VH-VL binders against Uncharacterized protein y4mC. Designs and how they scored, part 27

Target 1, 209 residues: Uncharacterized protein y4mC, of Sinorhizobium fredii (p55562)
Amino acid sequence: EDLSSQQQWPGTPLSRVEALAVLQTLNANLLSNASATLTLDRWCEAHRLAPPGSKIVAKHVQGHDKPANVHIRKLLHVGPNEPIVYRHVRLACGDRILSEADNWYVPARLTAEMNEVLNTTDISFGRAVRSLNFTRTNLTARLLWSPLPEGWDMSAELPVSSSGPLIPPPFLLEHHAVLKLQDGTPFSAVVESYTNNVLDFPAPLLYPQ
Below, E stands for the ipSAE of ESMFold2; O stands for the ipSAE of OpenDDE; V2 stands for 0.75 times the mean of E and O plus 0.25 times the DockQ between their complexes.

## First folded at step 11 (VH-VL; framework fv_teclistamab)

Design f8 (from e1 with light chain K30D; at its last look DockQ between E and O 0.72; V2 from the best seeds 0.00; counts 0 for: pae E 3.1 > 2)
Fold by ESMFold2, look of step 11:
Structure f8 (fold): chain C 209 residues (1-209), chain A 124 residues (1-124), chain B 108 residues (1-108)
Amino acid sequence: as target 1 above (209 residues)
Amino acid sequence: QLQLQESGPGLVKPSETLSLTCTVSGGSISNRDYYWGWIRQPPGKGLEWIGSIYYSGDTYYNPSLKSRVTISVDTSKNQFSLKLSSVTAADTAVYYCARGSRLFDWASYYFDYWGQGTLVTVSS
Amino acid sequence: SYVLTQPPSVSVAPGQTARITCGGNNIGDDNVHWYQQPPGQAPVVVVYDDSERPSGIPERFSGSNSGNTATLTISRVEAGDEAVYYCQVWDSSSDHVVFGGGTKLTVL
C-alpha cells in the first residue's frame, strides 16, 4: 500500500524521542536552505511520502487575504504606499499537504514575467522567483508542538507509554523569514507552517521494518 | 459572535493553586492565526500579562511568573486554562482571558477580544 | 526589564485633543498597541501596530510611534472617552508582553 496513508506512531517514550529527532532534522534542513520547496522535495523523496520523483506542488488558497501591516513594511524596507501582495499557498507532495506558506512580497522588486506567473498560476513562490538567486534570512524557527517536555534531556520526567498512538496536532513547526535579492534588498516576508503530514511515515523503530 | 468567559473559584487560600478556565464560544480555539492569553490586574493597578498559548500547546510566559504558571488548552472543550501555584495576597487581581492576534510575528501581537474578567481574592 | 512609561493622568476639555504618551528606549523600533479601559470594564484595543484602527473604532483615535515615544491621539474628545489607556509592546529580547503603567484620561 504505497498510496496516501495516515501513519500513527506508538505513544511511547521512544517514539516521542524519535519524533523530536525527526522534527529537528527537518527543522535543520529547512534552516540550511534558501528554498523551503527544495527542502520539502528532498523530504518527500527521503520519506516516500509520494511516488518516487514527485515534486512539491503549490495550491493557491484564495478568499481570506491578510494585508501587510506596518511591521511587514519595515521588514521589507518600503513605505506605507508601496504595493505589497499577499499570497497563500499550500505545498503538497502528492496528496499530502506538508506546509502552508504565507508570502507578503513587493511586486516592484520582481520581473514582469515573475509577477505574471504569480498572478495567473498556482506556482510556488520560490519556484517563480528562483532566477533571482535569492537568499533567506531566518528570523525565527519554533516547534508548535514538542513530543517531549522542556528539559527532557537532563532532568525532566519522560512521559510514560500511553495505550493510544501519538497524536500530533495539525501544525508542528513554524518559520519566519525574509527573502532578499543578491544585493540584500528584501522582497518577501514569509511565514511557513508545517503540518503533521511531515511525520506521515512509519516510526523509526531502530530495526528494519 | 466570539465570546470569552472566565470561570473558577473567586477565593483561593495562600500557598494553594489558583485555577481558572476560559471558555471560547462563537469561534474555534483551534485556529492557526491566534494565541490565547491570560492577563491580570490587581485592584487599582495596571495590566500584567501572565502568558499565552497556541492550540497545539506552544506557550510563552511572563518571566517573572514562569516558575509558578502553567497554561494549558483543551481543544475538545474549546477551552484554555491557567494554573498559578503557591499564591499569596499579591496574586489578588481581576483575571482576564483574551484572544491574541498576530500577523507574521510577535511584533504585531495584541489582544483583540477580552473576557469580562473575574476577581480572584487570595485570603486566609 | 524593558519599561514603558506613561503619564499617570491627562485632563482635557470636551471637543479638544488628548495626547497620551508611551515612553521607552527605542520604542520606535517596536510596534505599539493601545487599549482603552473604561471604569469597571475590560480593556478594548483602540489602536494596534502603531497606527491601525480595529473595525468600530472612530477615526478620531490615531497613533504614532518614532524614536523613544509612541503617542495615542484622541481628537474631539467626548465624555465617553474617559478611561484608563494602556500601551503595549512585545519585548523580543525576553519574549514577553509589556504594558505601560496606564494613563487616566479625565474629561473636564
Scores: ipSAE 0.470, ipTM 0.809, lowest interface PAE 3.1, mean pLDDT 89
Fold by OpenDDE, look of step 11:
Structure f8 (fold): chain C 209 residues (1-209), chain A 124 residues (1-124), chain B 108 residues (1-108)
Amino acid sequence: as target 1 above (209 residues)
Amino acid sequence: QLQLQESGPGLVKPSETLSLTCTVSGGSISNRDYYWGWIRQPPGKGLEWIGSIYYSGDTYYNPSLKSRVTISVDTSKNQFSLKLSSVTAADTAVYYCARGSRLFDWASYYFDYWGQGTLVTVSS
Amino acid sequence: SYVLTQPPSVSVAPGQTARITCGGNNIGDDNVHWYQQPPGQAPVVVVYDDSERPSGIPERFSGSNSGNTATLTISRVEAGDEAVYYCQVWDSSSDHVVFGGGTKLTVL
């Protein structure tokens, strides 16, 4: 599946710095909040990625199953026979898919109502379990793509300006996390991949140029 | 079916750079579930991980080799490459490219598909 | 650095059970993967995530992991099982893949 988007960022050193700054801002926001969905709501609005008043809409991706492995079961403190449900969704801001999320969760640790909506609707996982007031433990957070090379802030050679726009890969950020009930009981493991559509807005104009 | 094939010179002189390419067929390298890796094996010895790369360019390197290793990816060609600089006789090995499977985090990161390997000899 | 320790060799008669150990500090907290490498061939994963088998791998191959030792068990050993077996983990402290030294399984 091609998740490439139209980018409005020139291939200049300045725009690369701006892109990194923006991505790190998003990264920081995502890491400082329990719900990626709510963070993306704000991101969508702030960058006008959809009409005013728009909210993130989840699209349940069916047809693929990723059974929980022993590592996920260890993280969730469940045995080999405890049911774990896999759920794959795409989070959309208007017509832009901003992320894909894989959730492995323990249905026995959710309410019947939560399980029902997760099984029958396209609601985002974060919204479905919001009333749990869950906490998020981030295990891994990576910039899958860096506009600037490592050490750019020191003596690393910077990319030269190009005549074309920046061409980010389909996914720019990836987060792995465990969601926990208020009592600390883990109930979900989540992988979030954030698409290049998070940058699908006009590059900032900094003066002087 | 997924296949990986290593290619490159089988002989490299000391202090030069070893360069190999892995060509992937039967599947796209641009998959969010995999990090593509290089592993080497000196003659008669065990396996040593060199590094892994994501299709976006994100890389992990063996700390013992990091200063000399560069792994790159070309999604348009469905290939990823290895460069190892300043080689010595100690770098003589069979070099494997492999697909690294990862479901969640990195604890479950393992290599599920391997190339046949290519012998690279460092000799003057 | 994280080190995985394997016995250099294990010998078994055909039809018997081979056990190959992989030692590491608190390795039970990690997920251990096992590879089979026949002579002159590339490695093939035979067990991953401590005890999972890939498709095509016989049920004779099983894995366990607890405490400081992971174990690959090969029941009803056949001549074709003769190979070098490697355990592997991800070391989260240094973010790198670690292989054991390998165990040569000889079928007598």
Scores: ipSAE 0.830, ipTM 0.924, lowest interface PAE 0.6, mean pLDDT 95
ESMFold2 (binder alone), look of step 11: mean pLDDT 94; pTM 0.957

## First folded at step 12 (VH-VL; framework fv_teclistamab)

Design g1 (from d5 with heavy chain Y101F; at its last look DockQ between E and O 0.80; V2 from the best seeds 0.00; counts 0 for: pae E 2.5 > 2)
Fold by ESMFold2, look of step 12:
Parts: sequence; structure tokens; C-alpha cells
Structure g1 (fold): chain C 209 residues (1-209), chain A 124 residues (1-124), chain B 108 residues (1-108)
Amino acid sequence: as target 1 above (209 residues)
Amino acid sequence: QLQLQESGPGLVKPSETLSLTCTVSGGSISNRDYYWGWIRQPPGKGLEWIGSIYYSGDTYYNPSLKSRVTISVDTSKNQFSLKLSSVTAADTAVYYCARGFRLFDWASYYFDYWGQGTLVTVSS
Amino acid sequence: SYVLTQPPSVSVAPGQTARITCGGNNIGDKNVHWYQQPPGQAPVVVVYDDSERPSGIPERFSGSNSGNTATLTISRVEAGDEAVYYCQVWDSSSDHVVFGGGTKLTVL
């Protein structure tokens, strides 16, 4: 129960199937909800990644501005002179950083109050703009690491068991999305990258029925 | 300041495996904004992308080379490597390693730092 | 698969404007990046995302992209601008970096 280190899963074919199933469960939950923060709240609770009742805490990261480019401006339906703000946030459950989110957003499409809290606090973007009742258009979702080879479910040869643990890399899943007002107007382009801490719990115990 | 340096044998026999390593200094390959690439240029010819790798191991390969190419990363040594199997004279080229920056998605992927390149000749 | 076409060469007099084109089907829907490669040297990016200029690249380098043509424009051309210039895109259909064939800029 070492809360300061990554939980180790066995390096077996069973553990790899479990890891893929858990990752794709998280992926599906994230894709079916406009708010990654709310999805991570539930994930944290369900997997006991922090004391019961813990909520996701945002940490605003500064010092590495990534200005919007022409591509982002095309996604947001804005011209070359429209102000766009970049904001980088880490989402944590207790001491575990679960994701990093990058937002490029159009301040003119938010209220003055929303812009003030985004400029002066560590609030997560989704919480700051929740009253817009925004929708989310998912552009891509990619596993940055797959526990099993392509074709594992049909003809591919599965990895053999190893004596050492399964070692997930630092980032496992990446999403690209555009957030839109109720009328379909885009106001934020977002990249969400999910860390290996999303698997930082013991491998599931699978009991045959 | 960031520097990329290619290293490996300058001469490879036909049907053998070409193997190169790129050593990154003045910066870390463990950065979420970059995919690290290999690009080659036959003498007097244009540029051809071979593939790119993220420090997690996620890779993309040129479809025309995919069956013969493996790109790998060693974060503890701040290095990434290229292996190209079953080489022929057509694989004679200057090989560059490069840092690729990706803002948001792949549409904005470009190479902002390049190594000096190393000539690899395939000859018996 | 996706093909980028560049003229093999362009010649301009010093102080004039050079325009180097990169043709592709609906290239205006892509983001175009441009590299300068001096003789015997590695490429260096001079324009990215159609029209953005890296820090340290002179303002006389600029880019545009619409329809089927992207253009690198070099105003007030100097002898030091002699190089081969490559355009580059990402082809999402095959997850592939595509380079143009290169254009040799000669300053007469």
C-alpha cells in the first residue's frame, strides 16, 4: 500500500488483459462525458486513489506559454487577430497527478467573471466555464501505450509471462477535443494526457465463476 | 543549448542492418511536446522521413519503410535509435535525427532542431 | 500517396522578392512548414504552420497557404539566402510526414 510509488502489476498475459480493459474503461468514460474533471472524480473514488470523498484538485502550470497557431485558430473559427489564451493545468487526486490538460480558448466567448477566475486562480478550465453548459466534440483518442499487441483478440501471438512487473510508461492515453457553446460555437481546443497514475491500484482479482 | 548528434557505422554491407543512435544534449528527450524523428537524404536528392518516436515509446513509421524499420528510445541515456534491416544501395544516404514539435495535433508537426547528419554508405 | 510539388529552381536578383511554391491537392486544408538547407548543411525551419516565423528568422521570410498552393516569400533577397528550400506537411490518411522535392534558390 505504498502511496508514494506506482502499484506493480504482474508481467503476465492476464495482467495485460486487465490493464487494457481498465484503460479502455477509462477511455470510454472520458469520451462519454463533457467534463474530464467529473470523470476523474469518479475514477479516483472508484479506485481509491485518495481518501474517500476526495475531489480532483487543479494545479495551474505557468512558465511555458504555447501560443495558438493557424491550425488552432481554424478549429476555433477565429481570425489571425482574435486573442487566444493558453492555459496548462495538472489534475490531481491527492498526491497523484492523473492528467495534464492544455487549453487554447477564446476569452471573448466567455463571461468577464470566467476570464477573471481563469486569470487569477488555479481552477480547472471545465469548472471555470461549467455554467456555459458546453458540449464536447472529440477529435481523437489514442493509447500512447497498449498492454497487448495489435490483433491480440484474434490471431496475434500474446506476450509470454515475464518475471518482472508490468511497467507502464509515464503517459498512457491522449485525447484531442473542441469545446463548444450550446449553439455550436467553438471556444476551446483541448489536449488531455493521462498519466500512469490512473492505474495506481492493485491489479483486479479475477475469480472464475 | 540543445544539440543532436548522430553516431554509428558509416559503412554497412548489403542485406545487413543499419544501426544509428542520436544523442541529445542540452535538453531532455522526456518532454511531452516532442516526437523525435529520423530523416534521410540520398546524395543529391530530397528529404525522406523514416519515422518518429515519443519518449513513452509511441512510434510512427513511414509506411514504405515500416516492415524494415525499428525506432527505439532510451530515456536513461537521453538517446533514441534507428535500425533499418535488409539494406541495399538504395539506403545510402545522409541520416539526420531531429526534434519534432507538435502543437495540439499532428497537423502542426515540424522539425525545429536537426543533427548535423551522418553519411551511411551501403556497399560490399 | 499525398504528393507535394515544387519547382526545381528559382532565380532572383539581389534585393528582389523570391516566391517558392508548394503545390498539393487542397493543400490549403493542411499546415505547411518550410525548411532552408544551405549547401552541405542540415535543414533549418524558416516558416511553420503556413505563416509563423521561428524566433531568429528575419521578417523578410513569410508564408501563405490557400487552395492548392502554399508559397514561401523571401523579400529583399540576399546572397546568403541561396539554398534548397523544402515544404512539408502531415498526411493524416497514412500518418506520414511528406516533403516536397525541393527548390534551389539562386541569387544572381
Scores: ipSAE 0.529, ipTM 0.821, lowest interface PAE 2.5, mean pLDDT 90
Fold by OpenDDE, look of step 12:
Structure g1 (fold): chain C 209 residues (1-209), chain A 124 residues (1-124), chain B 108 residues (1-108)
Amino acid sequence: as target 1 above (209 residues)
Amino acid sequence: QLQLQESGPGLVKPSETLSLTCTVSGGSISNRDYYWGWIRQPPGKGLEWIGSIYYSGDTYYNPSLKSRVTISVDTSKNQFSLKLSSVTAADTAVYYCARGFRLFDWASYYFDYWGQGTLVTVSS
Amino acid sequence: SYVLTQPPSVSVAPGQTARITCGGNNIGDKNVHWYQQPPGQAPVVVVYDDSERPSGIPERFSGSNSGNTATLTISRVEAGDEAVYYCQVWDSSSDHVVFGGGTKLTVL
């Protein structure tokens, strides 16, 4: 049974703890794997966010260009004149966009075939370059939204139970990373933003209480 | 075009809380690329960063002001606000709100759009 | 805390080239941004990411950054360039936006 309707989490302290736990689980999974796409495949299946057998589908977002800045060029060990391609995609689980990703990559460090599919299809970057057996170096990982205040596990005041649902913002996680070839050569910088749709399943019911 | 406008009392008494609001027009606060900031400038002096906020509520504060500063965001109104508690004469300044652009990581974080600034005077 | 150091003032004759420096430990490893603030006005970014110019900023404005010094160069200086200029970085060690003290450019 898959979930196609938008789900809401209760605005209770328990639900907030659950939301945090779920988000941190996702965060941990994303940070421990080289491919966000594959991680989201498993997430989509595990939480029945799409029909059984569904895979993450990427969609190239047209009309946007973000030229590589000096920092990106430094990260990629390229000079000012080395071509860098920017690519923006949305990763969908069924009808739910789970993330948006920005890739800056050095086409000269990819195969011609990889460049071709990246230029002509909506394939996710991770899938396109999978055969490189690349490694991922995470630079930054942020929880953009916390359902509980900082220090909630110590002396901080906890929010009271609300009659309304939790209202997470559009994006909940943000990751910055560099992808490297087997020899350690960087070939891509990536920014990943994960949407509130990653929580679009029924809040866990924990009993007894 | 994007516009930012500061609003709030121009006079605050010592020990009270300075409160300002920045209203953004011509664009949405809810964007992946921006951390919205507050910067102040005492008369005849340089610029001082107060803090920045993401539309989701994620914040960064100047360590020297952190204990007194609260920045909040209201996406429904396309506004973000500054509260500075326990003010003294040293907090007299022109206060600017600004859009901070961040492309990748934090190495490239700069303010590409500014409000015109509002003078806040701390006086009895 | 990370500190950016600017000279308090620079003077230049019209048509000449002004150079404003911004010193910081290993500032070359950071991205430096420059703001122009005319009297009584809000700052405007004139150079970002060491050497990039926003649209609308004349090519007379350029930037460089290496070692311990970043430099804003204004060629063919005009009377309208008279302003206070600030350099700025993000310090990742303290998660802090850092401004220089500002340099007043006087056009003689």
Scores: ipSAE 0.610, ipTM 0.874, lowest interface PAE 1.0, mean pLDDT 94
ESMFold2 (binder alone), look of step 12: mean pLDDT 94; pTM 0.957

Design g2 (from d5 with heavy chain L103Q; at its last look DockQ between E and O 0.61; V2 from the best seeds 0.00; counts 0 for: pae E 3.7 > 2)
Fold by ESMFold2, look of step 12:
Structure g2 (fold): chain C 209 residues (1-209), chain A 124 residues (1-124), chain B 108 residues (1-108)
Amino acid sequence: as target 1 above (209 residues)
Amino acid sequence: QLQLQESGPGLVKPSETLSLTCTVSGGSISNRDYYWGWIRQPPGKGLEWIGSIYYSGDTYYNPSLKSRVTISVDTSKNQFSLKLSSVTAADTAVYYCARGYRQFDWASYYFDYWGQGTLVTVSS
Amino acid sequence: SYVLTQPPSVSVAPGQTARITCGGNNIGDKNVHWYQQPPGQAPVVVVYDDSERPSGIPERFSGSNSGNTATLTISRVEAGDEAVYYCQVWDSSSDHVVFGGGTKLTVL
């Protein structure tokens, strides 16, 4: 699948400031909400990334296995022989894939119904386990792309304008988190990677009429 | 199968820039699971990590070298590159490129495939 | 910066067990990776995440990590195991890879 943006922002210092501001707005919204899917629903609607009323849909990517390593097992408070399942899901708004999520989860900590749904459908992980009323501990959040150099906010030197458009790389944000039961027991370790399609709308209008 | 091959000049003059390229074959550099690394080893000495890069351009550098190092990626050529500026005799080393697997977070970051290495000598 | 300490050398008779240590403050809280570097060759990972073996690495190679010491254990040592062995961690305080100084394993 092509994850390239269909909207091209000018290759100017202003567009780079706008890109950083928009990305950090999305980052803050994601970090302040337990549901990435709900945040992306709102983002998609607010930026018209799909027809009005569109909701985030998930696609389970099958055939790839990434067994949990010892670090994931430590994060989940399980021993070397506890069954752990890996699940890879893409979240899309219309035709735009906005994120990819990787979950390593402990099936023994879920209900039989949840495990059946996760094993047999494309449902997003958070939707499948919603009735657990789980909590989320965010471990890290990182921009995979820095539109402006470090220290830009104290420097007179911004990047020079280019003749071509700003071209964001395929992935822009990465989050790591652990999902926990109400009693604090961890049951899933998750990596969420956000694509450049989150910027697939016209650059913000900073010079209003 | 996956192979990594370093290429570039074997001799660099002091104060100039050392430039190396790693060509990846038998696999794609555009993979979500990997950061691509440069590691060096002065003759008779231990291993020193220089830095690692993701195919999006996200980069981590050894703090002791960060002011002089730039790592870049060219996904269309399936290559990544090292530039080390203002070199001295202390930069004489075998330079390895390597694939680094990062599954969940950085705690599990290790190099599962290495190039054969190329000696770069810094001398007049 | 985080420091990993390895003995410079370890000698072992063929068929016996070699143990190579990697010391670090609270290294048991980290994931330790081990590389074998035969003379004149590139390193190859033999243990990762404290105790996991890559495909193709003999069961004779094993690892453990607790407290301030990680250990690479090579059972039934063979002449072909003669190499320098490096431990490696990630230091999250400064976001960088740290290697130990290396241990030369000699098989007598």
Scores: ipSAE 0.423, ipTM 0.789, lowest interface PAE 3.7, mean pLDDT 89
Fold by OpenDDE, look of step 12:
Structure g2 (fold): chain C 209 residues (1-209), chain A 124 residues (1-124), chain B 108 residues (1-108)
Amino acid sequence: as target 1 above (209 residues)
Amino acid sequence: QLQLQESGPGLVKPSETLSLTCTVSGGSISNRDYYWGWIRQPPGKGLEWIGSIYYSGDTYYNPSLKSRVTISVDTSKNQFSLKLSSVTAADTAVYYCARGYRQFDWASYYFDYWGQGTLVTVSS
Amino acid sequence: SYVLTQPPSVSVAPGQTARITCGGNNIGDKNVHWYQQPPGQAPVVVVYDDSERPSGIPERFSGSNSGNTATLTISRVEAGDEAVYYCQVWDSSSDHVVFGGGTKLTVL
């Protein structure tokens, strides 16, 4: 089965339920693991979004800076003069960008080696600081797009079957989190936006129907 | 430069649905940083937030209006719209569309660009 | 529901300093934004995130926020500063944009 081309999900009620189920599964996996990168590795493999053996590759996004605001500084327990680095990356599974991530981190709380690779390579933040055995505290998690309306499982009016495919927007999930050292010291704030490419595989076929 | 412009009928009859569209120019509505909002102001009164929408369709509504309000987005037209059903004279106001800038963890959300506003009068 | 309280009006002579307060429970833990609305015009943000100024806003405009009170300070007030000023926050407990009632600044 060739998954190199963009896949389309049918605009049927069943397909919408399937899309929601799949999306919520991913959401749950992302929220239950400290590293989004590793979660996406497994997702890519499971859904064959890239050739076997492929791993998530980070791509640094140039040209934009988002300085840490007072809230981020408070969250990270740093003063107004403590250096905070902003890093923007896209996480790719093969040719598919699965997410974009914004990281604000305190370089003084990382090792020199970590800072070096973060400054000079496109390594994902999670991989770069993996040896810290950090914990993740999720602050916000939103489903930005729902294939079904709120209350669909109760009395809400359900969308009718359409002849066209589902058209997910570019981003489907958004997570805000803080990463902490083993001693509880926060060292990074992260925003993760997950693209519609996470669904770029053939819609499940459920039989009998 | 970013510009927002409200459009729609300036007169609506009681019990009908108020419909407005905000057209965004000079920038894409499909941006991770923004929730696009509707704010209204009755004559001689203060500002009231109606709701905000993300380009993906994610919405926040004022609880006092939620049952009557629908905000939608059309990324292909770079527009977002407001529908307010079952209007009364109390819904007479200048209606503004605005770009809302959202910071990390929603610690900050404010409107940095506004339309000129459009007066909608509810009258028989 | 979260409520922001502003005085209805403040008067100041030209060249003097105007202070407009915005009260709210533990408002110091929130980020307060201020809008200027001249008569017949749309609001314009003059201070955001308590004390930040957008490009194009004069340094005469400043903001502070602590405890239960946020304050917009306008130094060296000019006739053109006469407007209604609104404070605003995002209330995360109710996912709600909250505006103050507005303060009419009159330049005497």
Scores: ipSAE 0.682, ipTM 0.890, lowest interface PAE 0.7, mean pLDDT 94
ESMFold2 (binder alone), look of step 12: mean pLDDT 94; pTM 0.960

Design g3 (from d5 with heavy chain L103M; at its last look DockQ between E and O 0.79; V2 from the best seeds 0.00; counts 0 for: pae E 3.1 > 2)
Fold by OpenDDE, look of step 12:
Structure g3 (fold): chain C 209 residues (1-209), chain A 124 residues (1-124), chain B 108 residues (1-108)
Amino acid sequence: as target 1 above (209 residues)
Amino acid sequence: QLQLQESGPGLVKPSETLSLTCTVSGGSISNRDYYWGWIRQPPGKGLEWIGSIYYSGDTYYNPSLKSRVTISVDTSKNQFSLKLSSVTAADTAVYYCARGYRMFDWASYYFDYWGQGTLVTVSS
Amino acid sequence: SYVLTQPPSVSVAPGQTARITCGGNNIGDKNVHWYQQPPGQAPVVVVYDDSERPSGIPERFSGSNSGNTATLTISRVEAGDEAVYYCQVWDSSSDHVVFGGGTKLTVL
């Protein structure tokens, strides 16, 4: 049993707490694993966001290039003339886009086979370089949207229950990270933006209250 | 092409709240690459960053102004706004709204498009 | 708080090269951006990420950044280059946009 229709969360205080809890759970999972793709595979399955057995599929986004800037080059320990490739993909769970990712990587630090599949297929970056057994260093992790105001757990004024649903923005989380080879050599910088589709499942029902 | 336009009262009384709106045309505020900013410039002086906002509502403020500043965004109108409370003569300035381009880990954040600016005078 | 220091003014004759400095602690580890503000106009970015030029900005404008000093270089200066120039960085330690005090470039 999978979910194919858009789900809406109630605009109640309880629902807001639930949404925050779910988002923070996802956030924690993403930050504790090297591969966002694999984390999203599990998320997709656990919340039945696609038919059983479905895996995350990457979709190349064409049109815009983001050349590596001086900071990215420094981060990757490369000089001004070392080639860096930019790759933009959307990660899909069934028909739901769960995230968009910008990846800057040093092709010279990958195998020829990896470069080939990255250049010719829509494979996710994480899957393409999985055999490197790379590590991930998270630099920034932001909750772009909070269902509850800052300080809600203390003395902040809480929103009242509304008759309408929660309306999350298109993107809810943003991560910046560096991927490193086993010897510690950086080979990729990545920006990941996670969409509101990560919440596109029925709001949890907690009884009794 | 992208255009930004400031609007609001050009005169505010001391202790009142300065309110401005920036209307963006030729592009959407709802883009993951941009934090939209407010910058002001007192007459004959330099530029001062007030704050920036993401389309989701995520904000950064100048610490010196944080207690008095509120920046908000209305994606449905493709606008973002500035409120500065308890104004004094020191808040007299040309106020600019601008698009801030952010690339990676905030190492690169600069303003690539600016409004023409609007003068706000604080006077009794 | 992080501070950017610029000379208040620089003068140069037409056709010559103007250099405007921006000082900051370990500014070489940051990405520096430069804005040109003609009199009565809004600022325009002329150099970003230390040395990159936006489309439409002449090659006469260049930037460098190392150590404690970033430099905007304007070669073959023209009368139209007379403006106030600002350097700017993002300070990650305070999550703060920081502008320099501005440098008035006078074309003699």
Scores: ipSAE 0.483, ipTM 0.831, lowest interface PAE 1.2, mean pLDDT 94
Fold by ESMFold2, look of step 12:
Structure g3 (fold): chain C 209 residues (1-209), chain A 124 residues (1-124), chain B 108 residues (1-108)
Amino acid sequence: as target 1 above (209 residues)
Amino acid sequence: QLQLQESGPGLVKPSETLSLTCTVSGGSISNRDYYWGWIRQPPGKGLEWIGSIYYSGDTYYNPSLKSRVTISVDTSKNQFSLKLSSVTAADTAVYYCARGYRMFDWASYYFDYWGQGTLVTVSS
Amino acid sequence: SYVLTQPPSVSVAPGQTARITCGGNNIGDKNVHWYQQPPGQAPVVVVYDDSERPSGIPERFSGSNSGNTATLTISRVEAGDEAVYYCQVWDSSSDHVVFGGGTKLTVL
């Protein structure tokens, strides 16, 4: 029987607390690691989002462009004429897309081999540039969906149970970051958006044992 | 073609709740690149941002209005709404809905499409 | 809260150049957006990200931003340019949109 497609999460306050706890666990894991791909490998395995042993696969999205704006150029310390490349990648666990990553990077700050691999393969950006031993400056991390209202943990009024299941929207979490060379020179601005497939497993069963 | 249209009562009594809906046509509210905004303009005065909402429900509010404002979204109807509670005559204004483009981060956030605007008068 | 300061009005003769300023502490570190609001109409963006021009906006509209001042420049001003012009930024310290007070452009 398909464990990931069994009963939906109930539309209850308890399910909302569970969703928030699970989502913030993922958020903390992502923020504490340089590699989103490695974090998602572990997440996929731990939550059985694909057959055992499945690895995250990157899928390069082609056919649309988001040219860098002046703010991205300021973040990357480049002028208006410096070439910047936009690259859109989806990270999947089996058939489940778990995230979409948008990169604006400065090719002149990468090696020729890195640029070749980014231009000719579906490799994830972080894997392609791993040998730079880059650092990551997290600019923002935000829930795009809050299962509970602000102040829920003290005295805010909690949502009433609904007759239907809890339905997370398509995107739940968004991170903005700048990747930097060891000397602090920025070379990529990134947006990482995480889909509701990160919660595509049965609601936690919280019983006393 | 994308169009935004405000709707709701043009007259609201003091202390009641102002309620407006923005209907989006010719485009989808469910888009990764946009936060949808409410902006108001008292007669003869400047623009004041009220707040903005993402189609997931993530919301930002003007700090000066935050205690009285709720913005919500209904993706099935391609609409987003404004509620402003405890209104006074100072809340009389033209209310605009607008599409805000946010490609990377908030530094580049600007309103690239505006509704026609609707006058709401607060009077006994 | 971050404050944007605009002159209340600017007057220019037809065919001349209008310069509308938007003042703010270290505004050069922000991206400034400019809106034109003709009488009785909704605003329309004419410059975004300091100096970018949307499709359909004439080349005679341009923008610059450095230090404590952003400037909207309208060359070869026409009577049809009479409007109120607003600057706008995002204030990251309070997570909100800030508009300037507006500048009424009068073509003499």
Scores: ipSAE 0.461, ipTM 0.805, lowest interface PAE 3.1, mean pLDDT 90
ESMFold2 (binder alone), look of step 12: mean pLDDT 94; pTM 0.959

